# VH-VL binders against q6yue5: the designs that were tried, part 5

Target 1, 194 residues: q6yue5
Amino acid sequence: AKEEKPVVVLPPAAAPGEAPSADAAAFVRSCCDTALQADRDGSSFCYYHLLPYAAFFEGNQVKVAEVAATILSTNLWVYVDQLRKVQGGAGKGDPNLNACVDDFSVAAGENITREALQSLGRLAAAGNGKRSKEDLENAQKWIKGVEKPYNGGIGKASGCEIGYLFTYSDDLPAQKTLGYTFDTASSLINHIKL
Below, E stands for the ipSAE of ESMFold2; O stands for the ipSAE of OpenDDE; V2 stands for 0.75 times the mean of E and O plus 0.25 times the DockQ between their complexes.

## First folded at step 5 (VH-VL)

Design t3 (framework fv_mosunetuzumab; at its last look DockQ between E and O 0.09; V2 from the best seeds 0.00; counts 0 for: pae O 4.7 > 2, placed apart)
Fold by OpenDDE, look of step 8:
Structure t3 (fold): chain C 194 residues (1-194), chain A 120 residues (1-120), chain B 112 residues (1-112)
Amino acid sequence: as target 1 above (194 residues)
Amino acid sequence: EVQLVQSGAEVKKPGASVKVSCKASGYTFTSYYIHWVRQAPGQGLEWIGWINPRGGSTKYNEKFKGRATLTADTSTSTAYLELSSLRSEDTAVYYCARHRYGFYWYFDLWGQGTLVTVSS
Amino acid sequence: DIVMTQSPDSLAVSLGERATINCKSSQSVLYSSNNKNYLAWYQQKPGQPPKLLIYWASTRESGVPDRFSGSGSGTDFTLTISSLQAEDVAVYYCQQYYSTPTFGQGTKVEIK
């Protein structure tokens, strides 16, 4: 499962020349500012990257989280590919890097991602007070899986830390996007109320 | 007011364990990682580890692995640091601090610190 | 671990004068992918915890006076207090978060 690229579908973005309504934009801003209130850069990233989908949300915060999670899933796969290139090159044979790649590969796995996104979909479809705790936990579990490579398990010296990865490559362009996307998705998911 | 409030000073003997608490208020506890940093008397700052209160994920400084245990109670918005097998070198002020989700580990909020003294 | 080294260990500056603190990292803390320096500065007064002043090497934390500024890139960083005030007497620390967080040994700033 970890070797399969997840098939994710984003909602349609606004057509060229069609700006979202002020209310829709304000809703996205509110969600981003609330979820990432301590990170201005993260909030800005959240806003501008989710703004194209503003019309899709219809005042539903869970839908915002769902889209953010979908974007994260795509970015995870891209990042895993870049790491695998490092793994096959300068980092070949490094068990810590291997563990890093394995953990991210699991997090990026198609089945795990699909389950998480389906849970978010169900949460989005459910009204306030009617959402499944299991679905929320499933989404949170997925986010935890994305975080795992950075935790440095027992016996792991550095894991997937930036400084560690740069010992092999100083060109990991997906790192930035993944960071902000993770912050966005994680924060939004964590603000979901049952 | 947004703040982290830590438990009071501790005096322990070598070989004992200490558990320091850090209570968060004024913000959503599960929206921030809690870090622990210590400072020996007259010395600099040393990072111990972090915990994500949501789910309980942790990362430790290798130096403290096996001795430090980070936990969090979301019902009370309280984070805990337990340090076992205490030695005199563990004498320090222990701080909890927070950072936002992600991988930018700078700290915008600190507890007032807890002095832990290890002496025979 | 990345080693952070500050200089000087102590600094005495007259009121209203410029204070300059240097921080050197054992390896670069510049991330080429986002062109950001993973470097923060803290102020610590006696009996208090550290207070965040600067992050990303040059971005001031909210509420921090304009007289505080951070500069530098890669391995060499500087905290500048353009006009030292009495309330600025403290120990200042640099901290990298490029990898496992590490701090400089601190620089004590006093009034001459």
Scores: ipSAE 0.026, ipTM 0.668, lowest interface PAE 4.7, mean pLDDT 88
Fold by ESMFold2, look of step 6:
Structure t3 (fold): chain C 194 residues (1-194), chain A 120 residues (1-120), chain B 112 residues (1-112)
Amino acid sequence: as target 1 above (194 residues)
Amino acid sequence: EVQLVQSGAEVKKPGASVKVSCKASGYTFTSYYIHWVRQAPGQGLEWIGWINPRGGSTKYNEKFKGRATLTADTSTSTAYLELSSLRSEDTAVYYCARHRYGFYWYFDLWGQGTLVTVSS
Amino acid sequence: DIVMTQSPDSLAVSLGERATINCKSSQSVLYSSNNKNYLAWYQQKPGQPPKLLIYWASTRESGVPDRFSGSGSGTDFTLTISSLQAEDVAVYYCQQYYSTPTFGQGTKVEIK
């Protein structure tokens, strides 16, 4: 049986009506503000989206990045699924859409995603000051891979021009949040201290 | 200082062409799409097209396709609109505007505008 | 395309009084997953380019005075100037970016 969705497991979110401790919430705020200090709206999105997982982080900035990366991978997988549906329907024969499907499919690939999440898991487990530079570089490599199709245009390595995808906007709802989920994960990963 | 600075006013006869420049400064030029929008006297905003300065991809309002040409020179951080076969109804102020690369298409910076007058 | 309709076409308001501009979209511009309205407001003073005032329906752009506020959700939006000043004489445009961007026809605000 072919895998239609990569297995991506988030830690349990807070139960309905359960508030995180003030310390856990403050930690999420601090991580988001530090990583996205130049983008107040992006920092707010980071906090809003990660707060449900606050109890999981236990003061560990890498766990915050790991959850953000998992959310990004889910959003990206959903987006690729939507792109493929358009490719088989309204967008059949569109060469730019074909290039976008190819480029985002590579970025959403099971192997590169698994490698990145496993590297983040090792970084989280290692403790501050004992983290592998190679593991951080693996996670950053994945982020750069996602950035390529996202920042498309014919002058990049990708043939995908995302500006043309607005033709299909009603069929591509995942793209409405992809920018924020990418910015959140990218910024948090790039602020991991070894 | 982050700004878009456009070339000066032009007076043209019907049938001529005009080329308007839009020079960006204070930001990474290739991180933003450039849109061109015009406004006839007393009228609203009419979209002409956009250019992605990274790689030069363009999209045009069908009304202007065949007459409008958008280009960008990344070495000088300058975008250009060329409009050919001018008619009197092309008399307008022409604006360039940017939005950040991605899916959130609101325009956070506009050029000062270039008046193009087409008169017989 | 999502059609944006503003009302009124023009509005005369005394200095220091409240000005209210309405904008209606032909379909919802709210994305429920992020709870954001994909709507912007622009100010265009006489002889000047449009200037971004508000995005996400209610977030003021940097440097925009507190007297400007945006509200509403889904299909119905309002720009409010709480105490009109002489420099606020302008045409105001709403714009959606939920899909291919479109602008309202504009609302002219004048001093009475």
Scores: ipSAE 0.490, ipTM 0.748, lowest interface PAE 2.0, mean pLDDT 87
Fold by ESMFold2-Fast, scan of step 5:
Structure t3 (fold): chain C 194 residues (1-194), chain A 120 residues (1-120), chain B 112 residues (1-112)
Amino acid sequence: as target 1 above (194 residues)
Amino acid sequence: EVQLVQSGAEVKKPGASVKVSCKASGYTFTSYYIHWVRQAPGQGLEWIGWINPRGGSTKYNEKFKGRATLTADTSTSTAYLELSSLRSEDTAVYYCARHRYGFYWYFDLWGQGTLVTVSS
Amino acid sequence: DIVMTQSPDSLAVSLGERATINCKSSQSVLYSSNNKNYLAWYQQKPGQPPKLLIYWASTRESGVPDRFSGSGSGTDFTLTISSLQAEDVAVYYCQQYYSTPTFGQGTKVEIK
């Protein structure tokens, strides 16, 4: 039976040509630099991709993590769809691709994703008030599930190796952003203060 | 300090094997692929292969298949290139460089290089 | 494999003058959904490993002087040094990362 899809909502992005305030931009830079300390590429990706939502954050670090997680979940769902198309075409019979489809499909599961995003929403709504440790742990559990297939965990003899998927790179455009969206969401979630 | 430190220069006879090391520090070793690239004197950059230190998966340039072996030891954060059946045309500086797996395959950090000279 | 071709092979420029290096890919390295070009530029000085200068075709790596700039899109890319300094004498390489990485053959920049 088909599951109900979670409602995935991004706040409105800045209009074309509309720059965020200096304070709003500085807040995004601070969140990204703190979360991705010593990872210059990751920090830069975080800053430039979250900057369009700067006005929405209003000094709330959890809102930054929530938007990053929403972007990751969308990228992951698109990636799974692309993997399945390659599996039915150019990659038919590739055991590594089959393992990757299976692993990423589990990580992108509707229920686990919905629960993680809802947990982040509750943490964001609490602001500087009481934040649930259970909600944070739920989001962290989801991130660990995504990390396992994304990192290509078990080598060349079995399981998903993401480096071998670059053979199909023209058919897997979502793969080009997946790593940075993962790192941004993971780092920001792990830096939420309770 | 984020760095890749390679082993020292080697002089080998034709037909021998050489093993070059690349020790990572200041970052999470298993979050980056390690690539090996060589540069013959006065020549450009020639890609040899990559290893994913997480799980040990490898990919080789066809030119080096059967002669190059890439390994990694996560307990010491060290990657290795072993090249067998050495010939004079293998004389080159060998570099390790990191690339973040699942990300954009440009190299923001390189080892200092290891000169391998093949002569009698 | 995506083949990268640079021009010229060597370039002599007077101090303070503009240096322009071209790089052509056999296939587009532009990802249309994010409008990014998967192209990097490196500087290599004698006895040193390559140093990353530019990524995403036009983004300067932290610590790289403003006189270095990258431009272009799709298959045709340019690295510009607006005012050549003595320390800029080096070989410059372009590299694509749209697929498995490949490098151009290099362009040697020397003082006239």
Scores: ipSAE 0.146, ipTM 0.630, lowest interface PAE 4.9, mean pLDDT 85
ESMFold2 (binder alone), look of step 6: mean pLDDT 92; pTM 0.940
OpenDDE, look of step 6: ipSAE 0.018; ipTM 0.606
ESMFold2, look of step 8: ipSAE 0.355; ipTM 0.674
ESMFold2 (binder alone), look of step 8: mean pLDDT 93; pTM 0.942

Design t4 (framework fv_vedolizumab)
Fold by ESMFold2-Fast, scan of step 5:
Structure t4 (fold): chain C 194 residues (1-194), chain A 120 residues (1-120), chain B 112 residues (1-112)
Amino acid sequence: as target 1 above (194 residues)
Amino acid sequence: QVQLVQSGAEVKKPGASVKVSCKGSGYTFTSYYMHWVRQAPGQRLEWIGRINPRGGSTNYNQKFKGRVTLTVDISASTAYMELSSLRSEDTAVYYCARHRYGFYWYFDLWGQGTLVTVSS
Amino acid sequence: DVVMTQSPLSLPVTPGEPASISCRSSQSLLHSNGYNYLSWYLQKPGQSPQLLIYLGSNRASGVPDRFSGSGSGTDFTLKISRVEAEDVGVYYCMQALQTPYTFGQGTKVEIK
């Protein structure tokens, strides 16, 4: 009885091997460097993973944040699926793994994800100075929900934060990517100008 | 290549200050706390403190509170430990070590160590 | 502060024989979440410490099956089923349940 995934589609990517225009590529680099200016690895991840969508952005930083958020949403659902597979197999009966599945499932929830992505879509469509503070807050609320199980810190009640997930690392390939996609989406959303 | 590279050996006089650097590479610097641990010759490892590169929040071992300052330069992926009012007892190898925030409190990667010698 | 005590402090071992190192804490390291906040590290001569075991019994990535951790609360054991030449060095336990994090005195494993 798995929750239904939000219906969200990424914009068309550039053809494999086809370079984006110099202006479009420079825009992606600028957005990533501004949002992740102190994080060299994160900035590089942002650039290379968003570069295929460079033509779609059309100089609009909110469209960059929207695509990043869509990628994060997809990665979250893949990660939850991997966690649930472990829960039904290698980790069956592990109460700490069950807590972890619950925490990430809430963060990846259909309604909160859909609302956040719709809010980003409205922000992208609105002109500078006309963007809703409520829509930005909806996107930021979703990001805080994802941050809680991912970056909860020491002393949390949830076993998700204990490091026992390294016991299942071979079965959780999306785990490495989750950190980068989270940092990318979070930073870009927090740099949206109203 | 994932690594932590520390600055070179230091020789200081009693009462001086020392600042040791630790540069992370091959990983997302802000996704890991940076800890500092020292080891005097023939003695056990001793935890000095930790810093969260996101926001710069610190937690210091009370033994060093008032003498130690931990900082980061996120743009350079570099953590710093500054220890003031040096005494001969501070002669030790100083290590930086990382721990993944949200995946708990063990040190999966250590720097190579920096020898600090305090002598008159 | 939580005091960590290791025994023995020196452990000469014949290659191929088992080795056992004890670590005792002055306070329980068992959290209400069911985990023991105890890790083991190996420091080879001239090198930095490296992670072997975390949360009492979990082997770190790349650590051979011959290493195992056990125990709960205040009494912990690191076992090497068949010691190899590459296993020589000083072994440390560490608690991270409360600050300041503290280490045992170290156990030096040497080949006889």
Scores: ipSAE 0.000, ipTM 0.449, lowest interface PAE 12.6, mean pLDDT 83

Design t7 (framework fv_mosunetuzumab)
Fold by ESMFold2-Fast, scan of step 5:
Structure t7 (fold): chain C 194 residues (1-194), chain A 120 residues (1-120), chain B 112 residues (1-112)
Amino acid sequence: as target 1 above (194 residues)
Amino acid sequence: EVQLVQSGAEVKKPGASVKVSCKASGYTFTSYYIHWVRQAPGQGLEWIGWINPRGGSTKYNEKFKGRATLTADTSTSTAYLELSSLRSEDTAVYYCARDRYYFEYYFDYWGQGTLVTVSS
Amino acid sequence: DIVMTQSPDSLAVSLGERATINCKSSQSVLYSSNNKNYLAWYQQKPGQPPKLLIYWASTRESGVPDRFSGSGSGTDFTLTISSLQAEDVAVYYCQQYYSTPTFGQGTKVEIK
């Protein structure tokens, strides 16, 4: 989990110059506006990043959440790689950076790859039922756990404080989109109605 | 539109405490750190500290440790600064400000400011 | 603590003329690994909060007129207003964010 990079596969994106149908695009817009209501920047991020996959969704809100979680997974693994590069160079000996490498590795491996994505995949393939409710609740539980690396200062709940990494921020470009990819995935998952 | 709206002016006696609020709207409150900065009349800007609304983690300027308390209520998207043991030197306009792009330590949006006057 | 010192304390410039404000840090705010200067500039009008003008020493914030430009590196920075307009009358502050934030004392810009 910890060091296992997922073989995560996004569905095919629209070909260059190939626009989604008006209905497919409107569905993505609706999902993003509902999940990220009142957050114009977040809703726009959601729309622009999910629009290339509009044809794949087929009116299924679970597929929208699954793609968003896959994008988050990719962003988290890129971020872990960037953190490790800083850890070997500019940030060598920084205890907060060490805690962040550990915490974000768990978020990428356990919370997203092992648990949340597996639950969403099962939910996307299933109809209504007891199992669907259980899979949704599991996805909600594990996506919520991804916020732990954001929640603590050194010695608090997570050990990592992302705000203490500000000095390295330009060496951590994936950090700039982490909040958007997390909020998009989390909000979409929490707005799934069975 | 991103907006930070602060509570109204306060007049306090020396030794009292004051609690200033900052209500955020137009963005995901938990995705951005909130900083507090004060400005004494006719003086420059002085950084007090930050809070991460997602978990409540805080960092304080050493000058304010022990007197300033930063909190946030995610259910109302509101950040708070409480300053205790007030002195006349604490008379200032207090600003909340949003950190740029999740965390950069420079500020893209500011509240309108709250004047706190400490007088006997 | 990094001390930020601005000069001059006040500046009177005729409309349409160039205004130049200097900012000096007590230590370098250039991060060698990314070659960026952790320096911002703000404009503050009476009764208003500061408004972000420039970040990373030279990057202009969206919506800020192109007459505002930032330059410099390491310890010495300059904010330039190429053609002063009436609405530019304000106090300007530099801020470092290489460590915990500190601000300069401010430079008042007035019309001559």
Scores: ipSAE 0.083, ipTM 0.648, lowest interface PAE 5.6, mean pLDDT 86

## First folded at step 8 (VH-VL; framework fv_mosunetuzumab)

Design t10 (at its last look DockQ between E and O 0.05; V2 from the best seeds 0.00; counts 0 for: pae E 15.7 > 2, placed apart)
Fold by ESMFold2, look of step 8:
Structure t10 (fold): chain C 194 residues (1-194), chain A 120 residues (1-120), chain B 112 residues (1-112)
Amino acid sequence: as target 1 above (194 residues)
Amino acid sequence: EVQLVQSGAEVKKPGASVKVSCKASGYTFTSYYIHWVRQAPGQGLEWIGWINPEGGSTKYNEKFKGRATLTADTSTSTAYLELSSLRSEDTAVYYCARDRYGFYWYFDYWGQGTLVTVSS
Amino acid sequence: DIVMTQSPDSLAVSLGERATINCKSSQSVLYSSNNKNYLAWYQQKPGQPPKLLIYWASTRESGVPDRFSGSGSGTDFTLTISSLQAEDVAVYYCQQYYSTPTFGQGTKVEIK
């Protein structure tokens, strides 16, 4: 109940009908292909969903990662809200759902999210060769927290198995997009060069 | 050491019921689902259903809905399968199995099996 | 329900040689959101319950010898025993856990 949506703000998207410059679009394509080259569907998702922000990036790959992470944080918050509604209704008493609510709620936490996004902002501002390893590690720590439910069933990994949430698909519309936004943000963050 | 110990072999006539027990030890019984799987002589494995011992919720393979009943007694750490209206094709070894990490739907520990023979 | 089909139904392999068992699912068991294949392999010797060998298609369970390996993705999976030992004579089953659990029909591995 007291958990608030993160205050981090996306840059303005391009207005409908405003094409990005060829150079800006090519940069987004290059970043997405580099980070997600083994995943053709993921690279396509990355490109088309980040393209509206292309004017903001100005050739800075870390800004691409920062926007992707901000989109992930918003989608994660929406998804946790949906999980809680299912937990109070159709999913009452389901221990897998309970574990998923717990794990995703930790990852959606205001403090860890704000720290990660602020670290990405500092990485973007610092310039090549002057980026803090600690800031990258803070962003990666948040990503690992989001990743835990996706790696369920491995020892000390998350108690949440996302695959078994398929029974609630009609009540979890954000689930279809969350995986792609996670893959996009995770891959871009892991390709940041210090 | 995690152990699942099942009740002994049963011989039943068609139309009767059987109740197989599965006593768990070496772990927190209410933290893991118990699944039931059967294997007819010389045949493969067939999933019957699961029970969550915490709260008693169940799920059944549609083939067995209406004939199979899964229960659990947390005071004795024992799960039960009851199968009613037995037919000769229900002759099989019945296994209980623990869901890996309590919810992953693959099975890390199995009981020794209980042979149920249905004969006229 | 997802139908799991193994091939061959039976195979005979000389000691020390490679055994290869295939498993096909009637629909993909790869969940795109986490990029994991919901597939396990079990070994069953006569008079014994099944024993877990492999989960997530390729992750070997603790205590399982290195000669067992799993591979594949989506609908096509393989269990490989790189150098067959006498104690590996058994029936092997694949199982999906993407939805309601279903098993392949089994593959009997024998010494040639």
Scores: ipSAE 0.000, ipTM 0.454, lowest interface PAE 15.7, mean pLDDT 85
Fold by OpenDDE, look of step 8:
Structure t10 (fold): chain C 194 residues (1-194), chain A 120 residues (1-120), chain B 112 residues (1-112)
Amino acid sequence: as target 1 above (194 residues)
Amino acid sequence: EVQLVQSGAEVKKPGASVKVSCKASGYTFTSYYIHWVRQAPGQGLEWIGWINPEGGSTKYNEKFKGRATLTADTSTSTAYLELSSLRSEDTAVYYCARDRYGFYWYFDYWGQGTLVTVSS
Amino acid sequence: DIVMTQSPDSLAVSLGERATINCKSSQSVLYSSNNKNYLAWYQQKPGQPPKLLIYWASTRESGVPDRFSGSGSGTDFTLTISSLQAEDVAVYYCQQYYSTPTFGQGTKVEIK
């Protein structure tokens, strides 16, 4: 699982020159504002990064979560790669960092990600119908799996803490994107109702 | 409405243990980390640790490692802090608090606090 | 651990006047990658738990009045109450969550 790159398929973005309808844009804004609440920066990130897919959502909040989760999965892999560079360089031999990388690698695993995205897909397909509790729980479990490494893993030291990582590198550009994307995906998933 | 309701005040002798409970409601218990923070009388706030109710993973302030034990019961949506080998310096109000995202350790909801008094 | 130091320890301000509380961290709590300050402010009234006011140094929590604002970056932060109200009498704490959470010692705000 650690070596498996997630295979994610994003829906097509709006064609060049085609702006989303006002209603579609407003829906994305509403979802982002609701999910991220007072986190204006997070909401803005959510909005601008999901806006290209506005036409795909068709008023379905779960589709928004699905796309956000897909983006998260990609960004997660990129972040793992950057961490591995640190692991192979300045952080070489640090067991805490190693544990961090391992945990994030598991979280980024292709099978785990696929299962979560499939669950979200089924939830989206249900529309306003009956949604599966199991699928929702599966999606939520995946998000929780992502947050665990962020907090240093299960019962582990602070290998993934921001301050700790800075001891090796103050330049982890993927973390910005991962942070916002995680907040977005997590919040949107947590707002899904059965 | 999100609520964290803690157990009542405790009086303990030095060397004893205390277990404080924090019952969560109004949200999915397993979706958020629970943190514990204490405040000695007239003093500031001190972070003790966090628990992920899902799976029970924990992280502790080094100061409390080996002495503090965090647990969670998902069936009752209750988090617990057990502090052993109590000292007079452990006299404080102990709070449970929710981490908004589980990623960032700032706290949007708090319990009402539990006073633990350690005296001979 | 990152040490948080607030100033002043206590502040008396007339009603309607501005209250300014400073918070200094022993090291920067600005994350260069996302350009966010891992800093929160809390209000605590007697017999109550802390209440979240500000996070990310400058973002107000929902329900928090506009008169509360947070500013600063890196190691120096400020909480401002633009027009002090009677209900604002409390102890205020800054807290960093860049690493293991640590709090300032608190600033008591009173009415002059």
Scores: ipSAE 0.153, ipTM 0.739, lowest interface PAE 2.7, mean pLDDT 88
ESMFold2 (binder alone), look of step 8: mean pLDDT 93; pTM 0.945

